# VH-VL binders against Cytochrome c oxidase assembly factor 8 (COA8): the designs that were tried, part 32

Target 1, 167 residues: Cytochrome c oxidase assembly factor 8 (COA8), of Homo sapiens (Human) (q96il0)
Amino acid sequence: APERGAERRDTAPSGVSRFCPPRKSCHDWIGPPDKYSNLRPVHFYIPENESPLEQKLRKLRQETQEWNQQFWANQNLTFSKEKEEFIHSRLKTKGLGLRTESGQKATLNAEEMADFYKEFLSKNFQKHMYYNRDWYKRNFAITFFMGKVALERIWNKLKQKQKKRSN
Short names: E, the ipSAE of ESMFold2; O, the ipSAE of OpenDDE; V2, 0.75 times the mean of E and O plus 0.25 times the DockQ between their complexes.

## First folded at step 21 (VH-VL; framework fv_pabinafusp)

Design F4 (from D4 with heavy chain E28D T100V; at its last look DockQ between E and O 0.71; V2 from the best seeds 0.00; counts 0 for: pae E 3.2 > 2)
Fold by ESMFold2, look of step 21:
Parts: C-alpha cells; structure tokens; sequence
Structure F4 (fold): chain C 167 residues (1-167), chain A 122 residues (1-122), chain B 112 residues (1-112)
C-alpha cells in the first residue's frame, strides 16, 4: 500500500489503515465511534468562500453533534455505574458474594435485571423526554437550514448565468 | 436583563496600540455571534466584522480586515476589538452588538453596547 | 457590495403628523425562501442604535404600534403614523442578505 495512502470520499478512518485523507478536501467525513457515546462524529468541511448562512448551518451541526455526544456519553457512564451498584446491592441483600466459585463476577438473572432497567428508565423518563424534544427541535432546524443553503446555492448559480448572458 | 457593557473612552496618539472590550451578561455568551460597528464623527454606521465566541471563528469586512483584530474570551463573556497601530482616521465611536443565535437564520443586531469613543490625535 | 440608499436624508415633521422614510437597495434582498433580509434601526441623540423592525415588517419587542415597515425587492419604507418627541433621531436601514452587511446613510428625523 502507498505510504501516503489513497483518496477516499465520505469514508470514516479505521484503526490500522494505509489510507490517508487528501491534504485538501471538499467533503465532510465520518469518524469512528466515540469510546463513551458510541456515536460517529462528523468532521465538517469549511469551504473557503463559506457564506454567513453556510457558517451558521455548520455551527448548528457542530454544536448539535457535541450536545448529542455529551448526552450519550453521560448516560452510558451513568447507566454502567448504576447497573454495577444495583447488582452489588442486590447481591449483598441476598447474602451472596461479588464473585462465583469460578472467579467470575456474580450477576443477577434476567428477571432481577429487569427491575434495574425499569427503575433506570423511570428515573430518567423526564430527562429523556426533554432530550427527545430538543433532538427533534435541533434536527428540524438543521433540515430547514440545509434547505435554505441549497436555495442560496441555486440562486447564486442563476445570478452567474444571468451575468454571462448580459456580457 | 441582557446587556453589553463596553470599556470607557480612550484618548490615544497615532502609532499606539489599543484594545477595547465588550462584556455580555444575562444570556449565553457562546450561543450568539457578536459584531462590531464603527461610527465616524458625524457619519453613519459601518459594519466591521463578527466573532462566534465559542470557537473564536471570526469574519471581517474587507475594509477592516488588516486594520483591527476581533477576539473573545468566553470564560469571562468578553469580546475585544484591538489595533496594533492607531491612525488619526480611527477616531470614531465603536459599538459592539449581539447578533442572532445559532437557531435563527437571519442576521440582525438585537442588543447593542453603549459605545466606546476612541480619539486619536497627534 | 450592496448599496443602501435612504431618502430623505433629513426630515422635519410636526408632532402628531405621519413620517415616511424610503430605503432602496442596489439589488433585490429577496432570498429564495421568500424572506427579505432588510432591517431598521433607530439611533436617538446621544444613544446607541436600537433595533426597530426586522425582516421588512416585523416589529421588535417593545416597539410602539405607530411604527410599521413595508416593501419588497429593492424598495422599502418605514412609516411612523404619528411622530412623537421620543422618535427624534437617525433611522438606518440595513441589509442582512449579502456579506458584508451594509447600512443606509441614515435619515435624521426632527420635530418642528
């Protein structure tokens, strides 16, 4: 494989890879899943002649991605922490050790774990409702801006065509 | 209450440097672009440029691009306008103004600072 | 750059009478989405500018009902149905359509 690698469009980089992104690119890229959120980040392209509306769309997309990454990273960590605490508490109440005879971590059966999932969902119900509302609000706004940017680009092409005709 | 409070009036000589400030309060400083507008004595308003404080992404009007530097410190909700070498022609009133947030697609200024008078005389 | 031209540059009006300020742009401010990015500001004597009307006709919060905006394309008008002493100052139109954003030269309104 070439040391400088090959050009790829809209391809997320992998772990061990011979691919290197081009030094100049005009496309957004998708990266690998984030360790904490499990979400794939988008690496946004900044065009040289970015309009103020295009800039605003990019900022909205960047901030929505950051907001979403932070929410799920926090939720995943909280979920893991509270799950372990629930298991340890229930094992202690049953008079059982934290490990089995085989040395593996002791666990609860599916019925017992269902109590945890139910409690976690109930505790976080309002937070997830607000997250869902904000998520739809942000995605509607992004879609709306994408439409406006698309119209702006078409309009600019028509202006250039009209100027050519008048010459 | 949403406010933009600017630093006090300045009297300078040509060739000196200057940095004036604009402190925002009562809102999320990082969610709004902040712009600078010049008003020369007896003249109208001129757009200078803007900044997005969260990442300091800055854009200038070509007229001012090499003349001033716009910056921000989001940790203290403050934006700056600075000159490395003032000229007599820089004598003017300078306003900071809050532009719309990232959810609005229009560009207008809804909150203005009180202005900073800069006088440059030999 | 888009040139914004205001007419008249100065206006003296009797209190209680209407006033009308025109603003003309060197090219259409109509965006493809049907919105028009023209805004009006008032700078009262000794004060900073304040937003009056955004997107042609939308009154900003706290702006009295006597102010209204209209127009389309390249021609826009700000009207004051009954001028009061507090309305004295310089009125500016601004386009937010194409960067750099530009202002009209201002219309000074005085009572006589």
Amino acid sequence: as target 1 above (167 residues)
Amino acid sequence: EVQLVQSGAEVKKPGESLKISCKGSGYDFTRYWLGWVRQMPGKGLEWMGYIYPKDEDTRYSEKFKVQVTISADKSISTAYLQWSSLKASDTAMYYCARLVDIFEFSWYMDVWGQGTLVTVSS
Amino acid sequence: DIVMTQTPLSLSVTPGQPASISCRSSQSLLYADGETYLHWYLQKPGQSPQLLIYEVSNKFSGVPDRFSGSGSGTDFTLKISRVEAEDVGVYYCMQGYQYPWTFGQGTKVEIK
Scores: ipSAE 0.396, ipTM 0.729, lowest interface PAE 3.2, mean pLDDT 84
Fold by OpenDDE, look of step 21:
Structure F4 (fold): chain C 167 residues (1-167), chain A 122 residues (1-122), chain B 112 residues (1-112)
Amino acid sequence: as target 1 above (167 residues)
Amino acid sequence: EVQLVQSGAEVKKPGESLKISCKGSGYDFTRYWLGWVRQMPGKGLEWMGYIYPKDEDTRYSEKFKVQVTISADKSISTAYLQWSSLKASDTAMYYCARLVDIFEFSWYMDVWGQGTLVTVSS
Amino acid sequence: DIVMTQTPLSLSVTPGQPASISCRSSQSLLYADGETYLHWYLQKPGQSPQLLIYEVSNKFSGVPDRFSGSGSGTDFTLKISRVEAEDVGVYYCMQGYQYPWTFGQGTKVEIK
């Protein structure tokens, strides 16, 4: 019985961007683009006296970032794979090699590639619609939390000023 | 159904270590904070702290910060409360409770474990 | 820490009569966004606490209509319009305004 090779699901490595912000940073840091998603990760600042509301906001932002990174990493991998398969299939159909006489990777013309992009977008339309819907929901929630955190910070500053005037 | 199931009652001596558990089921364990509440015999409820199981981000009440450790294993949907060295004063009922979802602004406990009775006696 | 003070600490009620429990906070629980983070729990004899009311007046799922919460700022009230035998237990208010979360002392409700 032939050993069915365990198809290594290339689990996109949770490439924790090795970008370490400076230890004393009081700000969010933007890392270099991730090699799979091409999205720049944000390293979120953690205040020493982070409120529970600020903590929720930070978690929501982190989870949304991770969700985006995973989505685009997978989408880019799928796109690259399907694009390569399309090119190979079309070159083969034309009786062309995978490499030109100059040793360069053979490519299709812009018109032929337009067909690929149209087909790819059509095939992934529903996936993109779900992504967009969830993207809006997450960003709306984040924005709302940001507003609440801003109000909390203002309120805390006012209370501190009143306490300093009473002493 | 959403449930929290705690480990059984413990009887220990002073100086012993203890780790009690709280297992969540029927929901995404990584999406909700989990809190611990102490109730000493014949007393009221005391907030101890909470954990976010997804990344184990933990926040203690100052009273409990050096007394206990809260941890979680998200792979088995379980949170823990542990003592390195028990005292007679640690004799209490301990409850785990689910806090609201990450999208909720409020902090209330909607689901509770059955409690774990810890008795520390010489 | 915010101190939560409940009154009375014990209440004996005749079945069918109304009950009222007060909870006072040492600081206002009103946020700048207009939300007030006061919650009520019931611990029945030999049971775990249960959520009754969240954010002053919102009944949790499965809570009977005879329960109601009210109040603002620092003063809050839990009312039971008609006390039933199943309402026996200890009621706790809790503030979720400032960490750490703090509970009231509890109010024991008994049937006469």
Scores: ipSAE 0.789, ipTM 0.925, lowest interface PAE 0.7, mean pLDDT 91
ESMFold2 (binder alone), look of step 21: mean pLDDT 92; pTM 0.947

Design F5 (from D4 with heavy chain S106A, light chain Y97I; at its last look DockQ between E and O 0.62; V2 from the best seeds 0.64)
Fold by OpenDDE, look of step 21:
Structure F5 (fold): chain C 167 residues (1-167), chain A 122 residues (1-122), chain B 112 residues (1-112)
Amino acid sequence: as target 1 above (167 residues)
Amino acid sequence: EVQLVQSGAEVKKPGESLKISCKGSGYEFTRYWLGWVRQMPGKGLEWMGYIYPKDEDTRYSEKFKVQVTISADKSISTAYLQWSSLKASDTAMYYCARLTDIFEFAWYMDVWGQGTLVTVSS
Amino acid sequence: DIVMTQTPLSLSVTPGQPASISCRSSQSLLYADGETYLHWYLQKPGQSPQLLIYEVSNKFSGVPDRFSGSGSGTDFTLKISRVEAEDVGVYYCMQGIQYPWTFGQGTKVEIK
């Protein structure tokens, strides 16, 4: 009995966008859209004197970005696969080929595709609800950390000014 | 249960290399910072440094920056403290400790390892 | 570095009596976010340190009610309302506001 080759589930390679910002950048850089998630990755700036709080914020932002990239990469792959299967199934049911007489890829009309979108959204509703909940929690935490880091930076600037006045 | 288990006691000579370990269990190892604390015989606690195990981002106390290397293997939930060349003055108890997670605003150590005694003698 | 100074360095207490340990920082531990990053640890004889109090006054899980933390700015106090035999050990304050983190010298608590 031939060993059925385990279909390597093409785990979307964590395609760390090969976008390398300039080494001397003092700012966050936005890369091109990822081919799977269609999200633009951010390369986060690391200050030379990064505080532990700034580090924590950076890590939280990085983790949240990775989480988003993975979610949407998987969602887009699933969507594309299910969409193609739906189209093929419907064309077959209609007795239509996958290609038109002109050699173009056969497509369904907008009404037929509306049924697919409705079904897809219904099927993935809970997944999207969980995503949204976690998205809000993460962004709330990030916003709070951003506020704390902003206060820290102000405080450090004030301390430096006082030290310069005392000398 | 959340636990940190450290490697056993070490007896070494001056000039030898040493790597001790701290294994985390019962929690998401990559979500928490892990710190190292030295306690010399009959002395107080000294902060050495910490690591973020997910990407091995490490920050040392200036006193320890050249003396030790902190690393982690997230695949086995283990952090390490390493010396390239031990000195008699490195004789101490070494503790690993879990710091707050990525969502916490404070920096405190809530879980501690049992400690690793390192003895460096001629 | 922030210097943490504990007083006394040794305390002998009769069981059932109160104890008080002071910790002073060389700089204010009040952060710009309004939080104060002082923590207390206990190291019992032959054991690892354990967290007692975080952020001045918050008891860690499993810490008895007889422990309390107070203070502000640069001056902090750990109190034990009624010392028990299990409270024997070395108490450390720690600042978490400025890296590197720094500990007090420790206060040894003994039973009379």
Scores: ipSAE 0.769, ipTM 0.914, lowest interface PAE 0.7, mean pLDDT 91
Fold by ESMFold2, look of step 21:
Structure F5 (fold): chain C 167 residues (1-167), chain A 122 residues (1-122), chain B 112 residues (1-112)
Amino acid sequence: as target 1 above (167 residues)
Amino acid sequence: EVQLVQSGAEVKKPGESLKISCKGSGYEFTRYWLGWVRQMPGKGLEWMGYIYPKDEDTRYSEKFKVQVTISADKSISTAYLQWSSLKASDTAMYYCARLTDIFEFAWYMDVWGQGTLVTVSS
Amino acid sequence: DIVMTQTPLSLSVTPGQPASISCRSSQSLLYADGETYLHWYLQKPGQSPQLLIYEVSNKFSGVPDRFSGSGSGTDFTLKISRVEAEDVGVYYCMQGIQYPWTFGQGTKVEIK
């Protein structure tokens, strides 16, 4: 069955690009950059005998990836939209058209564009700070769970070895 | 207030189908696993299985694997337990319970529904 | 599956007196991470179960101080220092170390 990531944001385009690893893969795969977020998705392998703890780790990693992809897809769209609006507004203030004589989009110089970048960062500062906090929370949790899964796997190998010796 | 509200009691005949519900409120429904527990009349608690509502990933105790289907609809914060063909031995109280969330290592149930009594008799 | 065995199966207590419930597992509940995943629930008459104690000894929010849990390995105890009328019901231990999760058979606590 084809895998479709959950897409719940109404501000980002639906149908974000997805990578599908080979059907016989037994490894995690890193796909090409997503069209909207510019992030490379990881397609996680699901082993046949996945434990409940391994399931939690996989879900946490998947959801962190989805959360991150959606955040940057939305921010990239917002950035592009507000950039064009800023350029349009400044060109109109200067009495200039939206296109050059050759039909290409008119632009502003680097100093003028610096005003946009400062305004955009200032406007979105709090949002990015909350993103960073949540990013660290998620990555610390993932690291902790990876350690727990490693211990679980060692423990299970020890139990399996003891069972073989009793036979 | 974190709450699980289950559908009402059911009286059914053998061979009939049934789908009972468990609606969660007051918390982020998709961040927690949700489990089902059976209690036969005069008996103790039996673990049936759980679901992760975000993607409907479901695990069953082997005893119940072919007997019931666990599902969820995250858009309405509701989980379901269903039978395609009830048996008299399915007569029991059924509880849903919120398991720990995606960030918690341990597995325990901190919020329980009020229970749904299912009676299957001729 | 890990078998959980509770003793006694029923207990009649006068109000204000202590009560003690034992839970024994068929194998150690000490997990690879050094934690012990043994939990206690109370089912009051006509009600759904409620969490009392998680991970051996941690009281859940709103649980009275008269409840305490202890134990290690395969042997665990739930104690009620002074039983009150509202403590009547069936107490269950549960292991969360090996799927499927399993419960003890229950200990019915009644007022004498």
Scores: ipSAE 0.528, ipTM 0.801, lowest interface PAE 2.0, mean pLDDT 85
ESMFold2 (binder alone), look of step 21: mean pLDDT 92; pTM 0.949

Design F6 (from D4 with heavy chain E28D L99I; at its last fold request DockQ between E and O 0.55; V2 from the best seeds 0.00; counts 0 for: pae E 2.01 > 2)
Fold by OpenDDE, fold request of step 23:
Structure F6 (fold): chain C 167 residues (1-167), chain A 122 residues (1-122), chain B 112 residues (1-112)
Amino acid sequence: as target 1 above (167 residues)
Amino acid sequence: EVQLVQSGAEVKKPGESLKISCKGSGYDFTRYWLGWVRQMPGKGLEWMGYIYPKDEDTRYSEKFKVQVTISADKSISTAYLQWSSLKASDTAMYYCARITDIFEFSWYMDVWGQGTLVTVSS
Amino acid sequence: DIVMTQTPLSLSVTPGQPASISCRSSQSLLYADGETYLHWYLQKPGQSPQLLIYEVSNKFSGVPDRFSGSGSGTDFTLKISRVEAEDVGVYYCMQGYQYPWTFGQGTKVEIK
């Protein structure tokens, strides 16, 4: 049985945006859109006295961001590839070349492209459903962590005020 | 199965360098912290520090901050504890332990390595 | 650092009898979210530590029903309803409330 060559799924390189925020910034920074995912990466600020809970929140946000970047980078690559293959296949079926007489890239009409989008969405429906489910799960978790971190910060401020009143 | 496998026992002289390892398996090594715990002969457990292997973000107990270096290689799911210069007082059992993942609020150690005995003698 | 104090440091128990170990923290372990980050570990002779109870009262997977944890604020208790020979070892409480994490001194449980 011929070894079915493992089709190297062209995984989009995890393009960690080369955006480096200023070292002295006390805020989160938003980078430019990633080339593959079109998502803007966030560079999270690290407090000098980061609590373990704040650290977990930061790591969860970072991991969720990377997960989103990888998903959309791969999805956009797949979409672009399948779209190009669809266009080429349809043009070939019509007996049309890949270029018009004017030398422009031949395109399909809006109706034919609507068929592609419908087929693509249908084919990827389950993938998008799983993504959406996991997206909600992750964002709910992040929201709960943010709530707990907010409570922690309030509590720590109250303790510091009490200690200053007792001295 | 989730496991942590540590390197074998070490016998060293004072002043020598040492690097011991802890390899994780059966889980996503990049989503869990790895902690190190010291146990001196006939003594209790002492927290040393932890690392987040994905980005090597490391936090030490103040007692161990200058004594040891914690590192990780996520490509092989391995964490390390190293000394630049061993002392006789470093003679102990060293445990690695998996700490709760990024989705858990609590910080507890749910999986432990078998331990690495380090003996430092003249 | 938070100091964890266990009592007793040694306990000799007749098989089938109950055992109780106390752990006291130098500060309240009640977090702002209402959770209490106290954990219990057992180290059996010649073995690595293992998690018994997390967050005061939650039994870890595979922990027998004879183990129970209770307490609040600064005072915590691990109970064994009926001590078995396999329960021999050193029990440690650990606080996960404030970094650095700190353990109790350990309580050695032996069979009479």
Scores: ipSAE 0.869, ipTM 0.959, lowest interface PAE 0.5, mean pLDDT 92
Fold by ESMFold2, fold request of step 23:
Structure F6 (fold): chain C 167 residues (1-167), chain A 122 residues (1-122), chain B 112 residues (1-112)
Amino acid sequence: as target 1 above (167 residues)
Amino acid sequence: EVQLVQSGAEVKKPGESLKISCKGSGYDFTRYWLGWVRQMPGKGLEWMGYIYPKDEDTRYSEKFKVQVTISADKSISTAYLQWSSLKASDTAMYYCARITDIFEFSWYMDVWGQGTLVTVSS
Amino acid sequence: DIVMTQTPLSLSVTPGQPASISCRSSQSLLYADGETYLHWYLQKPGQSPQLLIYEVSNKFSGVPDRFSGSGSGTDFTLKISRVEAEDVGVYYCMQGYQYPWTFGQGTKVEIK
């Protein structure tokens, strides 16, 4: 029943998006932000008579999107968890409760929260370095593939024109 | 070590169905295309088609498009080649082969299975 | 489909002598990106094929130095500088330029 798109709705491999793009689209579509990663997924168009090179580019873009969404979903969860742990630890050191008199979560002042930010960045430095390295690898590869696909399309138009003259 | 291990030899009669397998190990099965190649007795190699196991996207050579079905089960790192009704002319050796990964521009086969001999005779 | 034509189809070589196998395609294999997607495989007796050379001239890992590939456009050559007993088998060229991929007919190399 569902028409083929950049992501197969019948066999959705991930729960990161519940958006369903318009059928018979000739272009990629950008969906709403994913609830956990806060990134907007791209729904890829599959052209008629897709070449093997075009297929690799499309799958590389799809897999890079999945990888990026998974990283930021995990990072957002880690940030939230470690922030609460930091606040709990510092409040306990001061002999204070986890909630205010009004029942709201107790917080730390801006100077104290700056300590968390510094600790979080330092603690996760290696992870962000690996992410940046992999991000560059993927995006350079995508850029090079996009260039090769563009050349392929021009070349195929020229070959088709030559074939017509031969016929 | 990267390996492709195929199911054993088959002896069948015309009209019977058959499904042969190719199990990959030592690499990320979902990051590479996997192809099938036929070799008729005393003949050369013929390309049949490929699959991307991650999403089961398949592409066939026109000669084989209605003759066989290519499928995969990524949970067990296994690809399949299937006939619904065998013919005597399907007697051949069938190889699976790992094709280059998603980052490689080129399409070549760097790892091959040991082959599955299929014999169809009445 | 691109037709790949190998010559000779059979070759008997005395050990230690060079061998040369030609592969001709029915159309240019020079891709729009400037690369040429022509590959060579060896099928030793009783074995599955194995990759020797990819993209005309690049030796695959573990392939002896005596193997080399060259060519451009429609004409390609695999050379073995000194044939050894282990080099016996059938050699195939393959194009990865236009789907479906196609193989040459094979060149059987034997020792005299």
Scores: ipSAE 0.523, ipTM 0.806, lowest interface PAE 2.0, mean pLDDT 85
ESMFold2, look of step 21: ipSAE 0.520; ipTM 0.797
ESMFold2 (binder alone), look of step 21: mean pLDDT 92; pTM 0.949
OpenDDE, look of step 21: ipSAE 0.847; ipTM 0.948
ESMFold2, fold request of step 23: ipSAE 0.521, 0.503; ipTM 0.796, 0.793
ESMFold2 (binder alone), fold request of step 23: mean pLDDT 92, 92, 92; pTM 0.946, 0.948, 0.949
OpenDDE, fold request of step 23: ipSAE 0.854, 0.864; ipTM 0.951, 0.957

## First folded at step 22 (VH-VL; framework fv_pabinafusp)

Design G1 (from F1 with heavy chain E28D L99I; at its last look DockQ between E and O 0.76; V2 from the best seeds 0.00; counts 0 for: pae E 2.7 > 2)
Fold by OpenDDE, look of step 22:
Structure G1 (fold): chain C 167 residues (1-167), chain A 122 residues (1-122), chain B 112 residues (1-112)
Amino acid sequence: as target 1 above (167 residues)
Amino acid sequence: EVQLVQSGAEVKKPGESLKISCKGSGYDFTRYWLGWVRQMPGKGLEWMGYIYPKDEDTRYSEKFKVQVTISADKSISTAYLQWSSLKASDTAMYYCARITDIFEFTWYMDVWGQGTLVTVSS
Amino acid sequence: DIVMTQTPLSLSVTPGQPASISCRSSQSLLYADGETYLHWYLQKPGQSPQLLIYEVSNKFSGVPDRFSGSGSGTDFTLKISRVEAEDVGVYYCMQGYQYPWTFGQGTKVEIK
């Protein structure tokens, strides 16, 4: 029995955006859209005196960004593959070639493509529901941490002002 | 079960190098910080530093910053504590400890390794 | 660095009697968000430290009900309502408010 070669699921390469912000930047930077996910990566600023809470927020933001990039990169690859397979299958059923007489790639009409989009969305519905749930959970946590960091910064500024008034 | 397993006891001479290990299991090693704590014989606990294993972002206590190197290999869920040149004063028990998850709002050590005894004698 | 001061450093208790350990910080451990980053650890003889209480009063999983933590600002207390033989060890308070994190000196609890 021929060993069915394990179809290497082409996982989108973890494309670390080659965008490198200027070393002296005191701000977060937004890179160009990633070629696989179409999402713009954010390069997070690292403060010189980063508190443990600020570090935790930065790590959570970075991890959430990587999670989001990986999800959409894989989803876009899956979509592109399934779309091409659908087009080829439908053209074959119609007795049409993959290319027109003019040498252009044969395409389906808008109605036939609407069936593909409906089927794709139906098939991926649960996956998108889990994504949305986790997206909200992560962003809620990030927002909460941002609030805590903001309070910490205010508190530290107040303590420094009090110490300067007492000297 | 969540566990941290440390390398065995070490007996070394002054001036020798040493690298001890702490292997995590039963959890996502890249999602938790890992800390190192020193306990000298008959003394209390001393915070040394911590690492975020995912990107090896490391912070030291000022007392230990030039004395030790903390590193991690996330592929094998292992953290390390290293000395380039041991001193007799480095004789202690060394504990690794898991620090709270990235989604937790607090910082505490919830899981500890069994400890590694390091003895440095002439 | 924040200095953590425990009192007493040694406590000998009769089984079934209550015990109390104090921990004082050199500065307030209260954050602007209302959280207080004081934790308690127990190191039993020949064992690794274990978490008992986090954020002043929250019992860690598996910690018996006889343990309780209280306090605010700079003054904190660990109480054991009825000391048992298994409670023998060294208790440490730790602050997680400011880096570097610092421990108290430890309080050795022994049975009489």
Scores: ipSAE 0.801, ipTM 0.920, lowest interface PAE 0.7, mean pLDDT 91
Fold by ESMFold2, look of step 22:
Structure G1 (fold): chain C 167 residues (1-167), chain A 122 residues (1-122), chain B 112 residues (1-112)
Amino acid sequence: as target 1 above (167 residues)
Amino acid sequence: EVQLVQSGAEVKKPGESLKISCKGSGYDFTRYWLGWVRQMPGKGLEWMGYIYPKDEDTRYSEKFKVQVTISADKSISTAYLQWSSLKASDTAMYYCARITDIFEFTWYMDVWGQGTLVTVSS
Amino acid sequence: DIVMTQTPLSLSVTPGQPASISCRSSQSLLYADGETYLHWYLQKPGQSPQLLIYEVSNKFSGVPDRFSGSGSGTDFTLKISRVEAEDVGVYYCMQGYQYPWTFGQGTKVEIK
């Protein structure tokens, strides 16, 4: 019985994949591609005795995934919407209908569609630059935190080993 | 201006319930942990626990785990500390404090509320 | 839990004179990454605590230069080079190394 919690509002839904990994898994899981973002979500393992630093790392990873999925979901919806609007506009200018006489969806040739792709990339260039900057900031921080957590876990193992030998 | 504003002083009887509040402003309430600290009359500071308001993930000091409930409502940038049944020994000053943001690996409190005095007497 | 022990518990200082507060932890606060999670707070009379120094020696924003922190391992010191009337209050050390975080008992600083 998978949980269904995604709600569709505004430009893109805020939800992540409805996949529900095993409750007692000791590992992170990669779920199926999200319908809107086309990204595979990571389902994060929560250790039984999670340290404050481990919690902070997990929250940062979760929030980065949410941010990334929302960005691409919005971009994919915008791309699809603007593509259809572009095709519709150009077909009207040529005096053509939205469907061929055979009932198939009318399209534009590759050279005509190149104009759309150029326009879309131009419109979104700055948005993608900010996205890339923020992506690197987040992943650099995550890498540092992962290193800190790994060291914490090693030290905890060493301290536990020393206590056992001393009793 | 980053602020934490707490609810006013309370005078209660043993066995009564109580919920005190801590409202944050001037910062992204969901990007920082929020903690609670107790100071009994004439005593030092005691850590009680914290919450991450974005998803209400909470962690308690063992001493307080069954005595209080920490919660938050991120839609109004407010955290809460509550008791279902107050005891005279709960008489103390209670502070909320903003802890470091999600990008800092250390845990210190940089902004504190003004405190809420809770007095429990029969 | 890590026990934090402050000495002295009370200190009367003539204005303009130095003050020194010691904080000792029951175990090392040096983390495997080389950082030490020891913080100092000041609670002025009738006020909430305020952060003074973080990670042993880093002054928080707006903290006067007369405050300094030092130490390593289990032994830490807060110094006030020239005590002023506004420095009156209770000083607490706190470890942020191992949960639950713990405070020292406090050192009350008064003007003589």
Scores: ipSAE 0.424, ipTM 0.736, lowest interface PAE 2.7, mean pLDDT 84
ESMFold2 (binder alone), look of step 22: mean pLDDT 91; pTM 0.939

